# Designs tried in a protein design chat: VH-VL binders against Active breakpoint cluster region-related protein (ABR). Part 6

Target 1, 199 residues: Active breakpoint cluster region-related protein (ABR), of Bos taurus (Bovine) (a6qns3r647to845)
Amino acid sequence: VKISVVTKRERSKVPYIVRQCVEEVEKRGIEEVGIYRISGVATDIQALKAVFDANNKDILLMLSDMDINAIAGTLKLYFRELPEPLLTDRLYPAFMEGIALSDPAAKENCMMHLLRSLPDPNLITFLFLLEHLKRVAEKEPVNKMSLHNLATVFGPTLLRPSEVESKAHLTSAADIWSHDVMAQVQVLLYYLQHPPISF

## First folded at step 19 (VH-VL)

Design e5 (from d5 with heavy chain V101T)
Fold by OpenDDE, last read:
Structure e5 (fold): chain C 199 residues (1-199), chain A 122 residues (1-122), chain B 107 residues (1-107)
Amino acid sequence: as target 1 above (199 residues)
Amino acid sequence: EVQLVQSGGGLVKPGGSLRLSCAASGFTFSSYYMNWVRQAPGKGLEWVSYISYRGSYTDYADSVKGRFTISRDNAKNSLYLQMNSLRAEDTAVYYCARELTPSGYYEAFDIWGQGTMVTVSS
Amino acid sequence: DIQMTQSPSSVSASIGDRVTITCRASQSISSYLNWYQQKPGKAPKLLIYAASSLQSGVPSRFSGSGSGTYFTLTISSLQAEDFAVYFCQQYYSTPYTFGGGTKVDIK
């Protein structure tokens, strides 16, 4: 289900699953070594995701007893399973071009424009996540998660090509695929390092 | 200085219409979700509506749904509330309010307009 | 809708007193609660956000605590300018709802 549909249904600006997972990570997981990098137990992640999908009122009780890496994994899984990536598939080519710009001023203008081009529900959710990831990175001395590490974890999940484009990449050289992944990481890293001033 | 300045309101008969305006200054208006909150005389606060950055998404209290319309003009740094089919129970001071964070991390109302009185009476 | 029950409705106190106001939610709202101060004829003023974060410019004598369904606003030492009405507000989901308010007046 698209973010815009979920937020309307839940009457929340940011999806509950995102808000609650972030809250738990900040509450008891933000200083965990390798948070978001270390994989949780798959069955736990699936169980937690299922509870969110069912709009179960006991979500908070379940979260309190859940392994923090499973919670972190659930957040990643949510974004990965979105029918449309958070940064949208339609804007994927533009993000890839924008991040490749050599002129800093041109890059800034382009990346800011693309940010403003996101649907409002996507934009606020993205900004919400960025704020959280910055907070996680502030604990790098303890959790060993830099902005770059976090960008590596989330970049390819938040920015993805359409199914058609994805299939096209399968036929391309390994070097091209690697370049795309690197670019996806760089896009997220850019926004982590350059907080949006206005949009 | 960051501020919200309101205008509009006044006396109207039941079934009538009014349009409230809220002019923003001192900040990037388009980067914030905006809200309307009202307060009946001698009563508590009641949330009325919110609008997203560019106005693509809105929500309303059930008490005003279908009658009120929130909108914004970012080029004019202005927030609006169109009130139709007004009822006596809509009588209140109406406030426009900005949310604290552009990111939605904290959805508190940190900047308020001065309020405008709306009186619905026969 | 989430109902917010605020107590007491009014409290009489003296300057220097410790004042505590409580807010209960009909369901868990995590830490998504704000506190406001309102003086007669004025718009509300944000005091606390996210249950316990002090808004910039607000005196340190104000503090918030709680999570889930129970929250408190505390004024450690009441000052003359603190006589006002206080409101809690949840932002867990729309419609956003406020407590009924607590009037702090002079004893």
Scores: ipSAE 0.930, ipTM 0.964, lowest interface PAE 0.5, mean pLDDT 95
Fold by ESMFold2, fold request of step 23:
Structure e5 (fold): chain C 199 residues (1-199), chain A 122 residues (1-122), chain B 107 residues (1-107)
Amino acid sequence: as target 1 above (199 residues)
Amino acid sequence: EVQLVQSGGGLVKPGGSLRLSCAASGFTFSSYYMNWVRQAPGKGLEWVSYISYRGSYTDYADSVKGRFTISRDNAKNSLYLQMNSLRAEDTAVYYCARELTPSGYYEAFDIWGQGTMVTVSS
Amino acid sequence: DIQMTQSPSSVSASIGDRVTITCRASQSISSYLNWYQQKPGKAPKLLIYAASSLQSGVPSRFSGSGSGTYFTLTISSLQAEDFAVYFCQQYYSTPYTFGGGTKVDIK
């Protein structure tokens, strides 16, 4: 279901699964070497997702005992499985074009306009995640996760072509998809390197 | 220099209407979800409403839903609360409040207006 | 709605005393709890956010702890300026709800 529907149902500005996974990573994953890069155990990830979907009272106990890489993996899975990527299908072409602009002032204007074009639930959730990832990168000397590493993990997760667009590109050229992935990474890296975003 | 300055309170009869204003300065107003919180005389605090960055999404306490409308004008750095069909139990000091983080990372109220008294009485 | 039950309603203590205020939630709210101080005729002032994080400019004698359904605010050495009412507030979901308040009187 769309993120705006989830946040309305939960009466939470950011989905609970995002809030609670981030909270747990902040508590005991910020110094984990390779956090978000290392895969968690798939059965643990699916179990945690099911508990969130059911709003089970065991959530706090499961979170406290679960391997932190599984918690990080659950967060990644949530964003990957959204019916529409966090940065939306509608804006995908504009993000891809905007990041390719050569003039720094034109790029800045375009990239900030694109954020303003997101629905507010998508925007606050993106800014929430962005703040978290910046905090993870502040601990790079310990966790070995740079802004570039985090952008590599999350870029394609948050900004990706639709199923129809993906099939069209695969039948045309595989190298176009490699270029798209690099651009997806660059979009997220742009915002990660940006000073605190202000509108 | 970050501040919220309120206006628009007063005495009104039951069934009447009133509009509260809250003027922001010293921060980028459009980057924040904004809130109203009220406090009846001698009583505790009650959250009333919030409004999203562009005003596209709002939420209300059940006690005011359908009667109160939160709005904002980002060009004027101003937050509003339109209160219709007022009742005696709406008598309170009303505060506008800013959240601590523009990203919603922490949803605490770090900057409050000075409060505006609304009295609903015959 | 998540009910926040705060105790005690009132406490009298001497300057230098340790004061502990508790707040219980009707369901788990993780660590999504704030503490405020309010003096007569003034707006509330944020002390603690996210259960245990001290707000900028708040004296270090204030501390918060807890998660789930049980939370505490501690004033390690009460000062004359700490005469106020203290409120907890959950931000797990709207409506954001506050505890009933604890009045701290300096005796």
Scores: ipSAE 0.823, ipTM 0.920, lowest interface PAE 0.9, mean pLDDT 90

## First folded at step 20 (VH-VL; from e5 with heavy chain T58I)

Design f4
Fold by ESMFold2, look of step 20:
Structure f4 (fold): chain C 199 residues (1-199), chain A 122 residues (1-122), chain B 107 residues (1-107)
Amino acid sequence: as target 1 above (199 residues)
Amino acid sequence: EVQLVQSGGGLVKPGGSLRLSCAASGFTFSSYYMNWVRQAPGKGLEWVSYISYRGSYIDYADSVKGRFTISRDNAKNSLYLQMNSLRAEDTAVYYCARELTPSGYYEAFDIWGQGTMVTVSS
Amino acid sequence: DIQMTQSPSSVSASIGDRVTITCRASQSISSYLNWYQQKPGKAPKLLIYAASSLQSGVPSRFSGSGSGTYFTLTISSLQAEDFAVYFCQQYYSTPYTFGGGTKVDIK
């Protein structure tokens, strides 16, 4: 379901699955080597997602007992399975063009305007995630996760071409797919390195 | 200096209307969800409503739904509460409040207006 | 709606005393709890957010702890300026709800 539907139904500005997975990673995953890069057990990820979908009151027990890489994997799965990427299908071409701008001032203005173009539930959820990922990167000497590593994990998850754009690439060379992935990473890395101060 | 300056209170009869205003300065108003919180005389605090960055997402306490309308004008750095069909139980000091983080990472109220009194009585 | 119950409703204590205020939620709210101080005729002032994080400019004698359904605010050494009413508030979901308040009287 769309993020705006979830947040309205839950009466929460950011989806509970995002809030609680992030909180648990902050609590006991911040020093985990390779957090977000290392895969959790798929059965554990599916079990936790099912509890979020069906029964919120059991979540705290599962979070406290579950392998932290499975919790990180649940967060990644949530964003991957959104019917529309967090940064939206509509804005995907604009993000790709904006990150390619050569002039630093033009790039900054464009990238900030794109944030202001997101629906408010998407924007606050994205800013929530950015704040978390920056905190994870602050512990890089221990967890081995740089801003670039985190952007590599989350870039393609949060920003991906629509079904129409994916079909257009089917007749193109593999280099176009590699360029898109690199750009997806660069968009997220940009916001991690240049956190928005006003929007 | 970060400030929220309120106006628009007063005395009205039941069934009447008032509009409260809250003017922001010293911070980027458009980057924050904004809230109204009220306090009846001698009683505790009751959350009334919030409004998102551009006003596209809004929530209300059940006690005021359909009667109160929160709005904002980001060009004027101003937050509003239109109160219609007022009842005696709406009598309170009304505060506007800013959330601590633009990101919703912590949903605490770190900056408050000075409060405006609304009195609803015959 | 999530009900927040504070205890005690009031406490009388001397300067230098350790004061503990308790807040109970009607359901688990994880760590999504704030504490406020309110003096007569003034707006509330944020003390603690996220159960245990001290707000900037708040004296270190204030601390918070807890998760789930039970939370505490502790004043390690009560000062004269700490005379006030204290409120907890959950932000797990809207409507955001406040505890009924705890009045701290300085003896």
Scores: ipSAE 0.807, ipTM 0.912, lowest interface PAE 1.0, mean pLDDT 90
Fold by OpenDDE, fold request of step 23:
Structure f4 (fold): chain C 199 residues (1-199), chain A 122 residues (1-122), chain B 107 residues (1-107)
Amino acid sequence: as target 1 above (199 residues)
Amino acid sequence: EVQLVQSGGGLVKPGGSLRLSCAASGFTFSSYYMNWVRQAPGKGLEWVSYISYRGSYIDYADSVKGRFTISRDNAKNSLYLQMNSLRAEDTAVYYCARELTPSGYYEAFDIWGQGTMVTVSS
Amino acid sequence: DIQMTQSPSSVSASIGDRVTITCRASQSISSYLNWYQQKPGKAPKLLIYAASSLQSGVPSRFSGSGSGTYFTLTISSLQAEDFAVYFCQQYYSTPYTFGGGTKVDIK
């Protein structure tokens, strides 16, 4: 279900699953070594995701007892399973082009424009996530997760081509695919390093 | 200086209409979710509505749904509340309010307008 | 809708007193709670956000605590300018709802 639909249904600006997972990570996981990099137990992640999907009243109780890496994994899984990537598939080519700009001023203008081009529900969710990831990175001395590490984890998940384009990329050279992944990481890293305080 | 300045309001008969305005200055208006909150005389606070950055996402309290319309003009740094089919129970001071963080990380109202009195009476 | 029950409705206190106001939510709202101060004829002023974070410019004598369904606002040492009405507000989901308010007046 699209973010815009979920947030309307939940009457929340940011999806509950995102808000709750982030809150738990910040409460008890933000200093965990390799948070978001270390994989949680697949069955736990699936179980937690299912509870969120079912809008179960016991979500909070389940979260309190769940392994933090499973919670982190659930957050990643949510974004990965979105029918449309958080940064939208429509804007994917533009993000790839923008991040490749050599002129810093041109890049800034382009990236800011693209940020403003996101639907409001996507934008606020993205900004919410960015704020969280920055907080995680602030604990790098302990959790060993830099902005770059976090960008590596989330970049390809948040910024993805359409299914049609994805299939096209599969037929492309491995080198091209690698470059695309690098660009996806760089896009997220850019926004992490350049906080969009105004848009 | 960051501020919200309100205008509009006044006395209207039941079934009448009013439009409230809220002019923003001192900050990037389009980067913030905006809200309306009202307070009946001698009563507590009641959330009325919010509008997203560009107006694509809106929500209302059930008490005003179908009668009130929140809108914004980012080019004019302005927030509006069109109030139709007004009722006596709509009598209140209406406040426009900015949310604390552009990111939605904290949904608190940190900047408020001075308030506008709306009186619905026969 | 989430109901916010605030207590007490009023409290009389003296300068220097410790004042505690409670807010209870009808369901768990995690830490999504704000506290406001309102003086007569004025708009509310944000004091605490996210249950325990002090808003910039607010004196340190104000503090918030709690999570889930139970929250408290504490004024460690009441000052003359603190006589006002205080409101809690949840932002777990819309409609956003406020507590009924607590009037802090002079004893």
Scores: ipSAE 0.930, ipTM 0.964, lowest interface PAE 0.5, mean pLDDT 95
Fold by OpenDDE, look of step 20:
Formats: C-alpha cells, structure tokens, sequence
Structure f4 (fold): chain C 199 residues (1-199), chain A 122 residues (1-122), chain B 107 residues (1-107)
C-alpha cells in the first residue's frame, strides 16, 4: 500500500510503523553498534511487520520486548516492500541524473527541485527519516554508523527504479548495476549532508 | 521575526460564509504544515484542519467537513479558511498555527496567529 | 477519536509552589503529546512537545513526563507570569484533540 494511502487510513502524516520503529530505535537502539547494518532475525521482523499490518493493539508490548535489530529491520523492510519507493519510481531517472551533475550549483538546484517534486506524504516521511538518520549518525563514535554507512543501508531501499527499468538492468553488466547502487547511495548521502532547504 | 497575522473575521448570520486569511512572514512558508485551531468563548481548544506543504494533503475535523475548506497560496505566504454554511456552534476565535518542524518530526504548534473572532448569530 | 482528560480543572497556588497537571488519553498515544500555556486574550504558547521536550525559550521550571496514556506537566516553582490556562494535546492521529484545560490561579 502506498504511503499516501496508509497515512490517509491511519490519519497520520508519517506512517505509524515508521514513527514507532524510529521512536524505539532512538529510545534504546541509537547507540547500538551497527544499528540498521546488523540484520535482525527474519522471523522476528516478519512477526513485527505482521502486527503492524494488522493494527494490533499489542504493538507497543511487542516492541518493548523485541530485539532492536529486528525493529530496525522492520523499518527497512517496510520501505523495501512499498509498492512505490519512497522517492518514487517516476523520479528515479531524474535523481540519477541530478546526482551525476558535475557543476555544484546545478546539482544543488536539481536535487532541491527533485526534493520539492516529491508528493507531500512522501516528502514529509523522507524528511522525518533523514532527521532520524542524522541523529543516529551523531552517535557514530559509539554505534559506528556514519552518514555514509546509513546511506549505504537505506539508499537502494528508498530510491529504486520501476519494475520495467529493473528488468532492463538485469541485462546490463554487473558494473552498471554497481554504478546504479553507488548513485542511489550518493543521492541519500547528499540529502543527509545538506541542511533542509525551503520547498 | 517569525509571525502569523490573521484577518477576515466578523459577524455573520447562520448559513452565511466567511473567509479567514493568515499571512506568514519570517520563515519559508512552503516548508511547513499549517493548521487552523478554534476556541469557543470560555471553552477549550478544538483542532479544525491541517494542510500539507503544497496543499495536496488535507484533513478536517468531522464538525467542519463539507463546510470548511483549507487552502494555501505559497507565492503569497498565505493560509486561508473558507467557511460556508456557518452555524452558531462555529462561533469562536480562530487561530492559524504552524507546525514545529519542516520535517514533521514533532507535530506541535509553535507559532500562532493572533486569532480572529468569528461570530455566527441571527 | 482520542479523548484527552486533564486534571485538575483548576488549581490555586502561590508563587514558589510546585504545580502538577495531569493528562490522560483514552488510548495509548506513545509520546505524541504537547503542552501549551494560554493567557487571557492571547494565543496558546507551546511549552513541551513529544511529552518531555522543552520548547526553546521556555523556562526550565517547566517539565513534562509520561508515555502511553498518562502524562504530567510540572512547574517546579511557580512564578507570577505562570498564572494561566494549560492544555495538553495529542498528535497520535487526527483529529488532534486537546484536554479540557487547567486553570492555574493565585491562591
């Protein structure tokens, strides 16, 4: 289900699953070594995701006892399973082009324009996530998660091509795929390293 | 200075219409969700509506759905509330309010207009 | 809709007193609660957001605590300028709802 539909249904600006996972990570996981990089137990992640999908009243109880890496994994899984990536598949080519610009001014203008081009529900959720990841990176001395590490973890999850484009990449050389992944990471890193701007 | 300045209130008969305006200054208006909150005389606060950055996402309290329309003009740094089919129970001071952060990390109202009195009476 | 219940509705206190106001939600709202101060004829002023975060410029004598369904606003040492009405507000989901308010007046 698209973010715009979920938030409409939940009558929230950011999906509840995103808010709750972030809150829990900040509460007891922000200093965990390798947070978001370390994989949680798959069965735990699936169980937690299922509880969120069912809007179960026991979500809070489950969260309190759940391994923090499973919670972090649940957040990643949510974004990965979105029918449309958070940054939209429509804008994927434009993001790839924008991040490749060599002129700093042109890049800034392009990347800011693209950010403004996101649907409002996607934009606020993205900004919400960015702020959280910045907070996580502030604890790098302890958790060993830099902005680059976090961008590596989330970049390909948040920015993905459409299914059609993805299939086209399957026919591409491994090097091309690698370059795409690098660009995806670089896009997220860009937004993590630049202050919020007007939009 | 960050501020919201309101206008457009007044006295109207039941069934009538009013349009409230809220002019923003001192901040990037388009980077914030905006809200309307009202307060009946001697009563508590009631949330009325919110509008997203560019106006594509809106929500209303049930008490005003179908009658009130929230909108914004980012080029004019202005927030609006069109109120139709007004009722006596709509009598209140109406406030425009900005949410705390552009990121929506905290959905608190940190900047308020001065309020505009709307009186619905026969 | 989520119902917010404040207590007490009013409290008389003296300067220097410790004042505690409570807010209860009809269901768990995690930490999604704000506190506001309102003086007569003025718009509300944000004091606390996210249950316990002090808004910039607000004196440190104000503090918030709680999660789930039970929350408190505490004024450690009441000052002359603190006589006002206080409201809690949940932002777990729309419609956003406020408590009924607590009037802090002079004893």
Amino acid sequence: as target 1 above (199 residues)
Amino acid sequence: EVQLVQSGGGLVKPGGSLRLSCAASGFTFSSYYMNWVRQAPGKGLEWVSYISYRGSYIDYADSVKGRFTISRDNAKNSLYLQMNSLRAEDTAVYYCARELTPSGYYEAFDIWGQGTMVTVSS
Amino acid sequence: DIQMTQSPSSVSASIGDRVTITCRASQSISSYLNWYQQKPGKAPKLLIYAASSLQSGVPSRFSGSGSGTYFTLTISSLQAEDFAVYFCQQYYSTPYTFGGGTKVDIK
Scores: ipSAE 0.895, ipTM 0.942, lowest interface PAE 0.6, mean pLDDT 94
Fold by ESMFold2, look of step 22:
Structure f4 (fold): chain C 199 residues (1-199), chain A 122 residues (1-122), chain B 107 residues (1-107)
Amino acid sequence: as target 1 above (199 residues)
Amino acid sequence: EVQLVQSGGGLVKPGGSLRLSCAASGFTFSSYYMNWVRQAPGKGLEWVSYISYRGSYIDYADSVKGRFTISRDNAKNSLYLQMNSLRAEDTAVYYCARELTPSGYYEAFDIWGQGTMVTVSS
Amino acid sequence: DIQMTQSPSSVSASIGDRVTITCRASQSISSYLNWYQQKPGKAPKLLIYAASSLQSGVPSRFSGSGSGTYFTLTISSLQAEDFAVYFCQQYYSTPYTFGGGTKVDIK
């Protein structure tokens, strides 16, 4: 279900699954070694996702006692399974072109313009996640998660080609696919390194 | 200096209309969701409405739905509240307010306008 | 709508006293609660956000705690400038709702 539908239904600017998983990681996962990199138990992740999808009142109780790597995995799964990626199908080519710009001023202008082009629920959810990931990276000496590690985990998750574009790429060389993945990581890394203060 | 400066209040008869304005300065207005909050004389606070960065997502308290319209003009750094079909219970000081974080990480009202009095009376 | 019930409605206290104000939500709101101070004729001032985080420029004698449905604002040693009305506010979902207020008066 699209983020705009979820946020309207929930009367929340950011989906509850995002807010509440992030809150739990902030409470008891910020110092977890390998948070977001280490896989949680798959059955726990699916159970938690099902409870969120059902809008079950028991979710807050379940979160408090769930393995933190399962909570992190649930957040990743949520973004991965969106019918449209958080940064949208429409803007994917523009993100790929923008991150490739060589002039730093032109890149900055382009990357900030792309943020302004996101639908407002997508934008606020992305900024919410960025703020969380920056806080995780601030604890790198303990949790061993750098900005680059986090960008590697979340880049391809948040920024994906459409099914139509993906199908065209399946007829392409493996080097083109490697470049796309590297660019997806670099887009997220760019925003983690260059906080969007004004947009 | 971060501030919100309000204007447009006054006395109006029931059924009348009034438009409130809130001018922002000292921060990037377009990066924030903006809110209206009201307070009847001697009473508590009641949230009225918010508007998203570019105005594409809006929500209202039930008491004002269909009568009030929130809007913004990012080129003019201004927030507006169009109030139609005014009733006696709409009598209040109206505040515009900024949310603490552009990211919605914390949804608190950290900057408030000075308040504009709206009186709806025969 | 999430109802916020605040108590006490009023408290008389002396400078130096410890004052505790509570706020109850009609359903769990996680830690999504703010506290404001309001003096007569003025806009509210943010004190605490996210249940326990102190806003910049707010004295350390103010603290917040709680999660779920029960929340507390504490003033550890009341000062002359602390005589005001205090409101809690939830941001779990819209409509955002406020407690009825607690008036802290000089004894």
Scores: ipSAE 0.817, ipTM 0.919, lowest interface PAE 0.9, mean pLDDT 90

